# VH-VL binders against Late embryogenesis abundant protein 31 (RAB28), part 29

Target 1, 262 residues: Late embryogenesis abundant protein 31 (RAB28), of Arabidopsis thaliana (Mouse-ear cress) (q9lj97)
Amino acid sequence: MSQEEQPKRPQEPVTYGDVFEVSGELADKPIAPEDANMMQAAETRVFGHTQKGGAAAVMQSAATANKRGGFVHPGDTTDLAAERGVTVAQTDVPGARVTTEFVGGQVVGQYVEPRPVATAAAMEAEVVGLSLQSAITIGEALEATVQTAGNKPVDQSDAAAIQAAEVRACGTNVIAPGGIAASAQSAANHNATIDRDEDKIKLIDVLAGATGKLAADKAVTRQDAEGVVSAELRNNPNLSTHPGGVAASITAAARLNERADI
Short names: E, the ipSAE of ESMFold2; O, the ipSAE of OpenDDE; V2, 0.75 times the mean of E and O plus 0.25 times the DockQ between their complexes.

## First folded at step 20 (VH-VL)

Design S2 (framework fv_masavibart; at its last look DockQ between E and O 0.35; V2 from the best seeds 0.00; counts 0 for: pae E 2.7 > 2)
Fold by ESMFold2, look of step 20:
Structure S2 (fold): chain C 262 residues (1-262), chain A 120 residues (1-120), chain B 110 residues (1-110)
Amino acid sequence: as target 1 above (262 residues)
Amino acid sequence: QVQLVESGGGVVQPGRSLRLSCAASGYTFSRYAMYWVRQAPGKGLEWVAVISYDGSNTYYADSVKGRFTISRDNSKNTLYLQMNSLRTEDTAVYYCARHSRWFGEYMDYWGQGTLVTVSS
Amino acid sequence: QSALTQPASVSGSPGQSITISCTGTSSDVGGSNSVSWYQQHPGKAPKLMIYEVSNRPYGVSNRFSGSKSGNTASLTISGLQSEDEADYYCSSWAGSNNYVFGGGTKLTVL
């Protein structure tokens, strides 16, 4: 067969950075066929099928283009996907289940499934309630965690999640001395030397008054929730988020803001 | 510390008007929806009205619709209830309460109430 | 007038578990996430005890729990203490833009 009848051959590889908002070494890596297979398997395990327009579909399309262009071979896996994994995690929040997809520890996709609503009248009540709300800020979502997990001892996963939230609220990659992230990290380090949970520093000690402690604040977006969930997951030995915790509260705020026309 | 203080209650004759105020402090008032709830002597709680954070949406119980007006002044951190055409059935302690910033419609902080007595 | 039905009174002995029911419809209890419970001591303002059916605000004792089955929400108080003696109200955002309270339940600790 003549190669002149193969128009639209890719002239350069499709990388993770071309199709996902990822950084560092991963952003420059061509998407490999086995990376896509691993994500398809992970999505199928979690959802029972591949998500339409989701991370696995995007990766498969990119891997196919890369194979046609000669940039990868069947069976190739990137070192980052092989070493750090392709994972899918689920978090239940009020009104929704949030699924987050990772390659090499970085978020490549997020899916929000609504919880069932029993009646049309309950849907009308939700609409009225949404008309009462202003956009929820990152600081407000952090304060809301006090209500659902205020008595939880601060650990490294909490500190990581809080840092991700503060960085996004303030628009800077530096940790402000005396800020919420600094306080959370100090609490996590302190608690690592404490045996009794009753003596540990709790989330309320760090998060109470968060809106007043942030140098800047903003409305929670889906992208913010993805970053905070990723931080909490990567720093939790159980490879999960905490029910009612920081990631859960930020995700719930993002969902409310999306549904409220704000 | 969240604090809500109602004022403006008193004794008034049927058919007259009264304006209640609720002074809010300890939080960013303009970001929260607010409620009025009343309790007749010896009776249970009855929702009266709610107003959105910016004042653009209001909802009323049927028992007060057309007679009462909920409003707010975010520059003064104050919630109001204008009560017109008062009836003896409006006699109650009136509470202001703060709407949650979270899922569900619940009242996380309440004032101590102000008594309105409608009698001749 | 209450749209949600609660028993007028309930009693229990110290240390006992007690449950207060709140029965409505599919639009206000069965299909709603907005069921909440308030405690009111005589002469005092109500205090939020449970929100979104089963969530406990920080500072509320873990002896208080909430649940829902069908069109009935329940408040359970375990390890009953004399300080729990109060009126308890359930509430929900009813399915036509109306907020409703139950009629209230007087809890007596014997």
Scores: ipSAE 0.308, ipTM 0.629, lowest interface PAE 2.7, mean pLDDT 83
Fold by OpenDDE, look of step 20:
Structure S2 (fold): chain C 262 residues (1-262), chain A 120 residues (1-120), chain B 110 residues (1-110)
Amino acid sequence: as target 1 above (262 residues)
Amino acid sequence: QVQLVESGGGVVQPGRSLRLSCAASGYTFSRYAMYWVRQAPGKGLEWVAVISYDGSNTYYADSVKGRFTISRDNSKNTLYLQMNSLRTEDTAVYYCARHSRWFGEYMDYWGQGTLVTVSS
Amino acid sequence: QSALTQPASVSGSPGQSITISCTGTSSDVGGSNSVSWYQQHPGKAPKLMIYEVSNRPYGVSNRFSGSKSGNTASLTISGLQSEDEADYYCSSWAGSNNYVFGGGTKLTVL
């Protein structure tokens, strides 16, 4: 009678850190069934369906494993997910729609979809929009970041991007004391010592009123965007830019300016 | 803080003219396009007009085209709506709204509105 | 030009999720990503809640979300609260020289 080796109960729960590139407290949290359900609902809401191989699917698999292991129970929710939510957000940037999936404020998935070829109507709307606008400056792009990522804790990649932006705006590599770059760096350093994201300095705290904080400002160019993107990437271990973040905003501004022939 | 304050509303007879003003503060007025939007009592929102940041371009709803003129004085941080040949159907709360520069086609800030009543 | 089509009213209980639809044409909702949503409480000015179909301005609750499929945009409010009781309007550019609002939806929290 071959003792069917009972599948070894997983000795450890599947955590967010095991399946996603997350950090902090969330990374050590077992994925709970309600977390997965929330993500599934969010994906369905945004995409009309659950993404194959997406965050929801991964979370469901993990949650199932955790249930089998007795680490979580039906109806369980991770405290961070309960408090901060599980969300799928779309950000439209010029030429693309970026969909970002969040658990407790941390990114667990990202999708970039090219914007469908603007229908004639979309093109017309864009033309009208462009006819109404002046060139977007670096300062304005930084301020606009508040609208898309204002609640994001400042990290080193953000600080690097902001510094690059300031350098581009001012035409100098010298970081001004009390400038936006210095503030961002300080915030990033401070945040590295803080465990709770809610207690961290956010981009809004740094970028609010950015136009007035810069010694000089200029219209965003493609070269500026490339520089800022490069800075953000070099200082992000994931080698990615934050959707709706500093580099993304500057890039969007550059594209808008180019389309307007400014 | 961005503030928009409409003024100039009141009661007028049909066929008369009225000029509305919107005083803007808390931001660089001259860099933003501006809108007028109206709302008849108990009804929905209706777009009226838009003006570019420098006043070089204007667009109007068909319902007001030829009768209304949107303009601005950037030196005074003020938006205007000249309303001529007023009709009873022009009765509404008139809002000024700021155009969002970041994606180009939205109204991110609104005034509290001023009531225009056209009645015989 | 005809207003975008919204249901006249929707209702939900606290904690529920509700969705408001906004149906246009290929010349407006379907033709652009320029769909925005505004909340208006009685006697108050409209407030921007969603722009570019699904983007939330800073300060807007994450309970509000937007999406679009074909010629229909949707505003979803999750975890319905009493303060969400208001009128909601969708809007979009329609062609090169026209901006249109939906007819508005009255949301009642039961």
Scores: ipSAE 0.354, ipTM 0.691, lowest interface PAE 1.6, mean pLDDT 88
ESMFold2 (binder alone), look of step 20: mean pLDDT 90; pTM 0.928

Design S3 (from N3 with light chain N55Y; framework fv_masavibart; at its last look DockQ between E and O 0.40; V2 from the best seeds 0.00; counts 0 for: pae E 2.3 > 2)
Fold by ESMFold2, look of step 20:
Structure S3 (fold): chain C 262 residues (1-262), chain A 119 residues (1-119), chain B 110 residues (1-110)
Amino acid sequence: as target 1 above (262 residues)
Amino acid sequence: QVQLVESGGGVVQPGRSLRLSCAASGYTFSRYAMYWVRQAPGKGLEWVAVISYDGSNTYYADSVKGRFTISRDNSKNTLYLQMNSLRTEDTAVYYCARHSRWGTYMDYWGQGTLVTVSS
Amino acid sequence: QSALTQPASVSGSPGQSITISCTGTSSDVGGSNSVSWYQQHPGKAPKLMIYEVSYRPYGVSNRFSGSKSGNTASLTISGLQSEDEADYYCSSWAGSNNYVFGGGTKLTVL
């Protein structure tokens, strides 16, 4: 029989702040076994199983390490999880389903999934409804980002996504002075000097009236969406897209145009 | 600002005809499908008809099919509803509404015009 | 069959949360992403509050949220305010080439 490698004893507790982007008292709390059990139950209620790579799995690993280190005991629950709860909520955005996981009122996980497959009847109705409209243009998709992310402060990933969209709409790699990409880049640079988010320039300030600001416009294609997604991802330190952001709106437009065959 | 203004409502006897108009402004009318929706006094909303952005496709509720005709004039930014063979149960406020770019729902509505069919 | 079923009325006190249900079939709610919610104040036209189950148009308060479970869609209003008192309608584009509305729900803020 082979010898089993034993885990090292933790030198200090694994806290919520060590594994999640949380603040305040929760950030300093060791992750407790009952917190993990509560999250597993919440995930199972929503998904029918524990989510791979989800908050419950992370919390179970942390709680196990904390038990080995003697920082928590079986049956322990943090005050904030006991008082304010552990929840899993689902919301839908265009083209996707977003699941958000909370401990003590703070987000510890967020996941974006394709929407469930529709029934044949619902898919047929969707195609008819989509065929009633003309193709969605890049300018229209940029304006629609105001609906989903208008209050978001402009950052460098937004500016890159907007630039990718504008150059595809206009057929040039050069940023036009006074164009939307130029405005977005200026806003991102300005916001880097601003401390309070409420004082920052927001996506609505740049994207409102985008259809009228573009020198040319076109129907959104799948390849346009791939280019805009790539620009947003590559220019985000977290290597992710923004929920409801520029890439999301362009992607939704491309999907609708393809389904309507227009 | 998106504005939709209905007109042409009034009191009419059963079996007569009316033509409703909806004047659109503040957006590119010719890019959007348009709806008519009605609401009988004290009752809920009932979809009546829809017309595609270019006028090439129309769909009607069963209760009005063959009697009502939806149409549009994109050069005048105007939506129409021709209502023939009116019945007492057609009495309602008639709204025009704009089809969203993002799915089959109505993002802007007019103020409505009242049609009363009474003998 | 294309009817969407809503409760006739709901009520709540200022600051509370309430939920309005909209029950249909697998073809208009359960297997569809086409559910929307409209608010209508007395004497006024309806206003879009929620699009495609849970999408909130710009300018609509984040106190309004939408969700779906099985054949039931739900509109939740948190932190009730007196101006929320109105009629609320769900809707869907049904697979029979018909757009359908629910019967409507009167919300009273006590």
Scores: ipSAE 0.361, ipTM 0.647, lowest interface PAE 2.3, mean pLDDT 84
Fold by OpenDDE, look of step 20:
Structure S3 (fold): chain C 262 residues (1-262), chain A 119 residues (1-119), chain B 110 residues (1-110)
Amino acid sequence: as target 1 above (262 residues)
Amino acid sequence: QVQLVESGGGVVQPGRSLRLSCAASGYTFSRYAMYWVRQAPGKGLEWVAVISYDGSNTYYADSVKGRFTISRDNSKNTLYLQMNSLRTEDTAVYYCARHSRWGTYMDYWGQGTLVTVSS
Amino acid sequence: QSALTQPASVSGSPGQSITISCTGTSSDVGGSNSVSWYQQHPGKAPKLMIYEVSYRPYGVSNRFSGSKSGNTASLTISGLQSEDEADYYCSSWAGSNNYVFGGGTKLTVL
């Protein structure tokens, strides 16, 4: 009678930190069944279905494991999820739709859907329409970031991107005291000492009125976008750009300017 | 905050002229193309005209071409619509709208001003 | 230019999902990604709800979504609320430096 080795009960619960890149109190919280259910409902509401391999699926697996281990019970919810909610939000930015999944205010998933490819006729129509206006400047692109990522806490990657943008706008590598780059760096440094995202300095605090904060401004070029993207990537441990963030906005501006032959 | 405020509407007789104004604030007016759109009472929206950011290019709907002139004074942050040879069918609420910098759509609208053309 | 074709009216109950269609031609809706949707409450100015077929401006509820198939664009409003009662207009850039609007759809929340 081979004693079927009862699968060893997990000795430790699966926490949010085990499966997601989260920090603070949430990272140590076991994933609860109701958390997963809330995420599933939110994904279904936004996408029409749950994402394969998405946050909801991961959370369900974790919650199931935790139930088996006796770490959570049916009907349990994490206090942070209960207080701050489990949400899926979509933000439309030039060239993409960004869907972000949150648990207790922290990002647990992000999806970027590219802008549909315009037909040749559509492109022509857009070009004609865009010819009605001047080229989009670096300052304007930075300001536009407020509309897409204004509530994002400033981090080092943001600061680097903003610095790169300012350098390109002004044609100088010297960071002006009191400039937007200096402000962004200060914000990033400050935020690194703050535990709660709610208390952190946001992109809106730095980028609002960016056109007026730059010593000089210019139309965004592809080269400018590449430089800003590179800066953001080099200073992001994940080697990714933030959807709707600084690099994304500059890139969108560059594309629009190119289409308009400006 | 972006604000557009139309003015100059009123009651006029057919064949007369009227000039509408749209005062813009809260953004750099000179960098945005602008539109006039009208809506007859109980009817839908109708595009009237568009002007480029610098005023160098203008386009009109066929229904108003030759009678209406769209213009702007960037130093005053003001958009204008000169309406000549007015007809009863020109009776409408006239809206000014801003062209988005990021595509071919109108992102902000004024409250509108009523123009009534009647005998 | 002929207006884009919209149903004159649609209705739904709170919590339901409704769809408004906007049919054009290959020279407007079918030929461009410039389809926009505007909401207008009685006595108010139009408000941009959807641009470039499916994108929402900042601050617009995710209950509003847009799509396009062929020469027909669609506005879908999920989780219908009383505040959604309004007129809705589609628009599209037309190749001749012209905008065309739909005839408008009156949405009634029952």
Scores: ipSAE 0.479, ipTM 0.767, lowest interface PAE 1.1, mean pLDDT 88
ESMFold2 (binder alone), look of step 20: mean pLDDT 92; pTM 0.937

Design S4 (framework fv_traxivitug; at its last look DockQ between E and O 0.25; V2 from the best seeds 0.00; counts 0 for: pae E 3.2 > 2)
Fold by OpenDDE, look of step 20:
Structure S4 (fold): chain C 262 residues (1-262), chain A 120 residues (1-120), chain B 107 residues (1-107)
Amino acid sequence: as target 1 above (262 residues)
Amino acid sequence: QVQLVESGGTLVQPGGSLRLSCAASGYTFSRYAMYWVRQAPGKGLEWVAVISYDGSNTYYVDSVRGRFTISRDNAKNSLFLQMNSLRPEDTAVYFCARHSRWLGTYMDYWGQGTLVTVSS
Amino acid sequence: QSVLTQPPSVSVAPGKTARITCGGDNIGSKSVHWYQQKPGQAPILVVYQDSNRPYGIPERFSGSNSGNTATLTISRVEAGDEADYYCQVWDSSSDYVFGGGTKVTVL
């Protein structure tokens, strides 16, 4: 009677950090069944189906493993997922649709779909839209970040990106006392001492009215975007930019300006 | 805070003229394209016109082309809609709305609207 | 002219999920925006570019766009969510096209 070696119960739960490039508290959280269900629902809503090998599938596998290990129970939800949500968002960029998947505000998946060659009609629409607007400035791009990431706690990567943006806008590497870069750095430092995200300083607190906080402003260029992206990446242990964050906003602005031939 | 306040809506006879105004505040008006959107009583939203940030480009819905003129005074943070040859079907609440400069062709802020009634 | 089709009304119980659809030919290739309008009030942008939520809009509001249908989803519906909802796209004809609107009633 060969004692079928009962598959060794996993000794440790599968955490978000094990399967995704996430950091902070989320990285150490076991993936819960309801988290996976939420992602599945979100993917289905956006794509019409769950993505093969996508975040939902990965989360489901992890959650199943965690259930088997007794680390999570049916109906369990990770506190961060419950509080901050599981979301799938799509953003149209020139030539592509970017779908980003979030758990608790952190990116767990990203898909880039080539936009079908903008039908002549779509191109016209873009041209018309661009004809309605002046070049987007660094200050305006920073302000726009409030709409996409206003509730994000300020971290060191944000502060670095904002500093890079200010330097580019003003043409000086000197951080002005009381400027937006200084404020961002202060916020990041402060937030590092705070345990609860609800008590942390948010990007909105720093970037609201950014155009008025800059000593100088200019239209965003590709070079500016590259500089800001680099700054954000260098100060992010995950070597990623935050979707809808500072670098993303500046990059989007640069692209729009290029398309407008401004 | 972004604020848009429409004014000028009143009762007019068919064939009459009316000028609507929208006062903008809380942002740099001169950098944003602006819209007029109307809503007939009990009906949905209908785009009427758009004007570029500098006033160099204007577009209209077909039903108002040649009759309506959208304009702006950036120095006064004001948007206007001159309506001529008004018809009963032009009866609506008229909203001014701000174009979102960032990421597409949508209206990010709206006024409360002003009612235009065209009736004999 | 691109026609956007919305159901005239959607009824939902408090705490449940409301889904408002916006149908259009190849709407999935377009960016869809959603506005909320309460009686006697200005429209409010609640979703832009298919799935993006403006600052200040609750996370209960979400959007999706695929194929020929865009959907505004309101989870955990509250009495305050009772309103008319409009989808909107930009069409190549240089027209800003709105759907007919959907009245959401919270039962």
Scores: ipSAE 0.615, ipTM 0.815, lowest interface PAE 0.8, mean pLDDT 90
Fold by ESMFold2, look of step 20:
Structure S4 (fold): chain C 262 residues (1-262), chain A 120 residues (1-120), chain B 107 residues (1-107)
Amino acid sequence: as target 1 above (262 residues)
Amino acid sequence: QVQLVESGGTLVQPGGSLRLSCAASGYTFSRYAMYWVRQAPGKGLEWVAVISYDGSNTYYVDSVRGRFTISRDNAKNSLFLQMNSLRPEDTAVYFCARHSRWLGTYMDYWGQGTLVTVSS
Amino acid sequence: QSVLTQPPSVSVAPGKTARITCGGDNIGSKSVHWYQQKPGQAPILVVYQDSNRPYGIPERFSGSNSGNTATLTISRVEAGDEADYYCQVWDSSSDYVFGGGTKVTVL
C-alpha cells in the first residue's frame, strides 16, 4: 500500500481525555486495543451486542487509529484498565434501569432505560408529577435507599458511597463529626469483624433521617451520581454496585431531576 | 419517622362547614405534595384533593369541586381542608397522605384519619 | 376515567397463597400501587409501581401487572395479613382511582 506524506498519519495517540470526559492519569492514556476488546465483551455480556456509537465503538475506533499510528500494538492494555478494570454495571431503581460503563473507575458511558409503564398514562403522570414536585436532594435520595436496601449490612463500598454523597451535599472534602459518613464508616468497620448478617449494622441504621443529619443539602445532579457510583464501585472488590443501594438511589434521583428540567 | 396527624373531624349538620387540619413531622413538609383521601363507613378509599409542594397547584375530585378547598402552611408544617356546603354523603374518615416524590403518583405515608359525620 | 374492579373478598388458609386481582381497561399500561388497611388503622403501602416493596414489607408480598389485570400475591399467608387491600392507579384526567377493596380472610 502507498504511503502518504507526513503528517498524513496521526502524530499523537488518541487518549481517553480526547474522547471522554475523564480526568487524572486516565485522561492522558492512549486507548489500547485490549481496552476496547474488554469494553466490547462487557457490553455484549450486558446488552447481547455492542452499542452503536457507544463507549466500545468509540474505543475501538480510537484503538484502531492508535495502532495505525504506531502508538500501540495488538494486545496492548492501558495500565489503569488492566489494574482497575473495564466494567459495565446495571442498577435497577424505581422507574429506571441505569447502565454505567467504566474504564479504570471512571465513567465513559451511561444509559438509562425507563421501567415498563403505560405510554399515555405514563406521560400524563409525568406531567402531573412535575407540577407537584421539587427537585430531589442528596439527603432525600439517601433516605430512599432505606426502602430498597434498608436490610443490607453496611460494608466499605456503602460507606464510601455515603461519604461521597455527604461531601457533595455539604460542599466540603472534610467529614463532619457525627455525620452519616462517619456513622457509615464506623458501621462498616464493625461489620467486618461480624460473621452473621443478622448481627451486622444495616443501612437503615445509618441512613434513616439522613435529611435531618446532613449539615447542608442540595439537589442531586448527574455529576453527583457519577461520583457516588464511582466511590461505591472502587470500594467493592467485585467492581460492582449493589442493586437498590446508595449509588442506585442517587442515580435514580439525578435522572428524575433531569426529567424535571432542572 | 414520618408522622401525619389529622384533626378537626366532628358532627356537622347538612349545609354546614368544617375545617380539617393535618400536622406533619419527621420530614421536610415543604418539599412534598399532599393529599386528602376519605373513606365512608363500610366503603372503600376515595381520593379528594391534592396540593403541590408550594401550594401553586390544586386538584379535586369532581364531587367536591367548588365546595372544598385544600391549602397548606409550609411555615407551620400544616395541611388543611376547608369543607363547605357539607352533604350527608361527605360523611367519612378523612386521611391526609404524602405524595411519593418518585414518579408514579402514589401515597407513601398516611395519617390515622379524622371522622366527619354530616347528619341532621 | 378508569374503573378498577376487585373481588369483594378472598379466603385463604394459613400458609397458602392469596391472590388479589385488580381489573381495569388496559391496566397493564399503568403503574399500579397496593395498600393494606386493617380495621381502625391507617392504610399502608405494600407494593408500588406494580412490583416494588417498600422497606418493612415482607418478601411474601409481590405484585404483577399485565393486560387488563394487576395482581397482588401474598405467599405463606399469616393471620396478620387479614385486612382490606386496595389497588390504585392515576388516570389521565388527574384523578386518583382506587379499586373497591378486597377483604382477605385467613381461615
Scores: ipSAE 0.173, ipTM 0.575, lowest interface PAE 3.2, mean pLDDT 83
ESMFold2 (binder alone), look of step 20: mean pLDDT 91; pTM 0.925

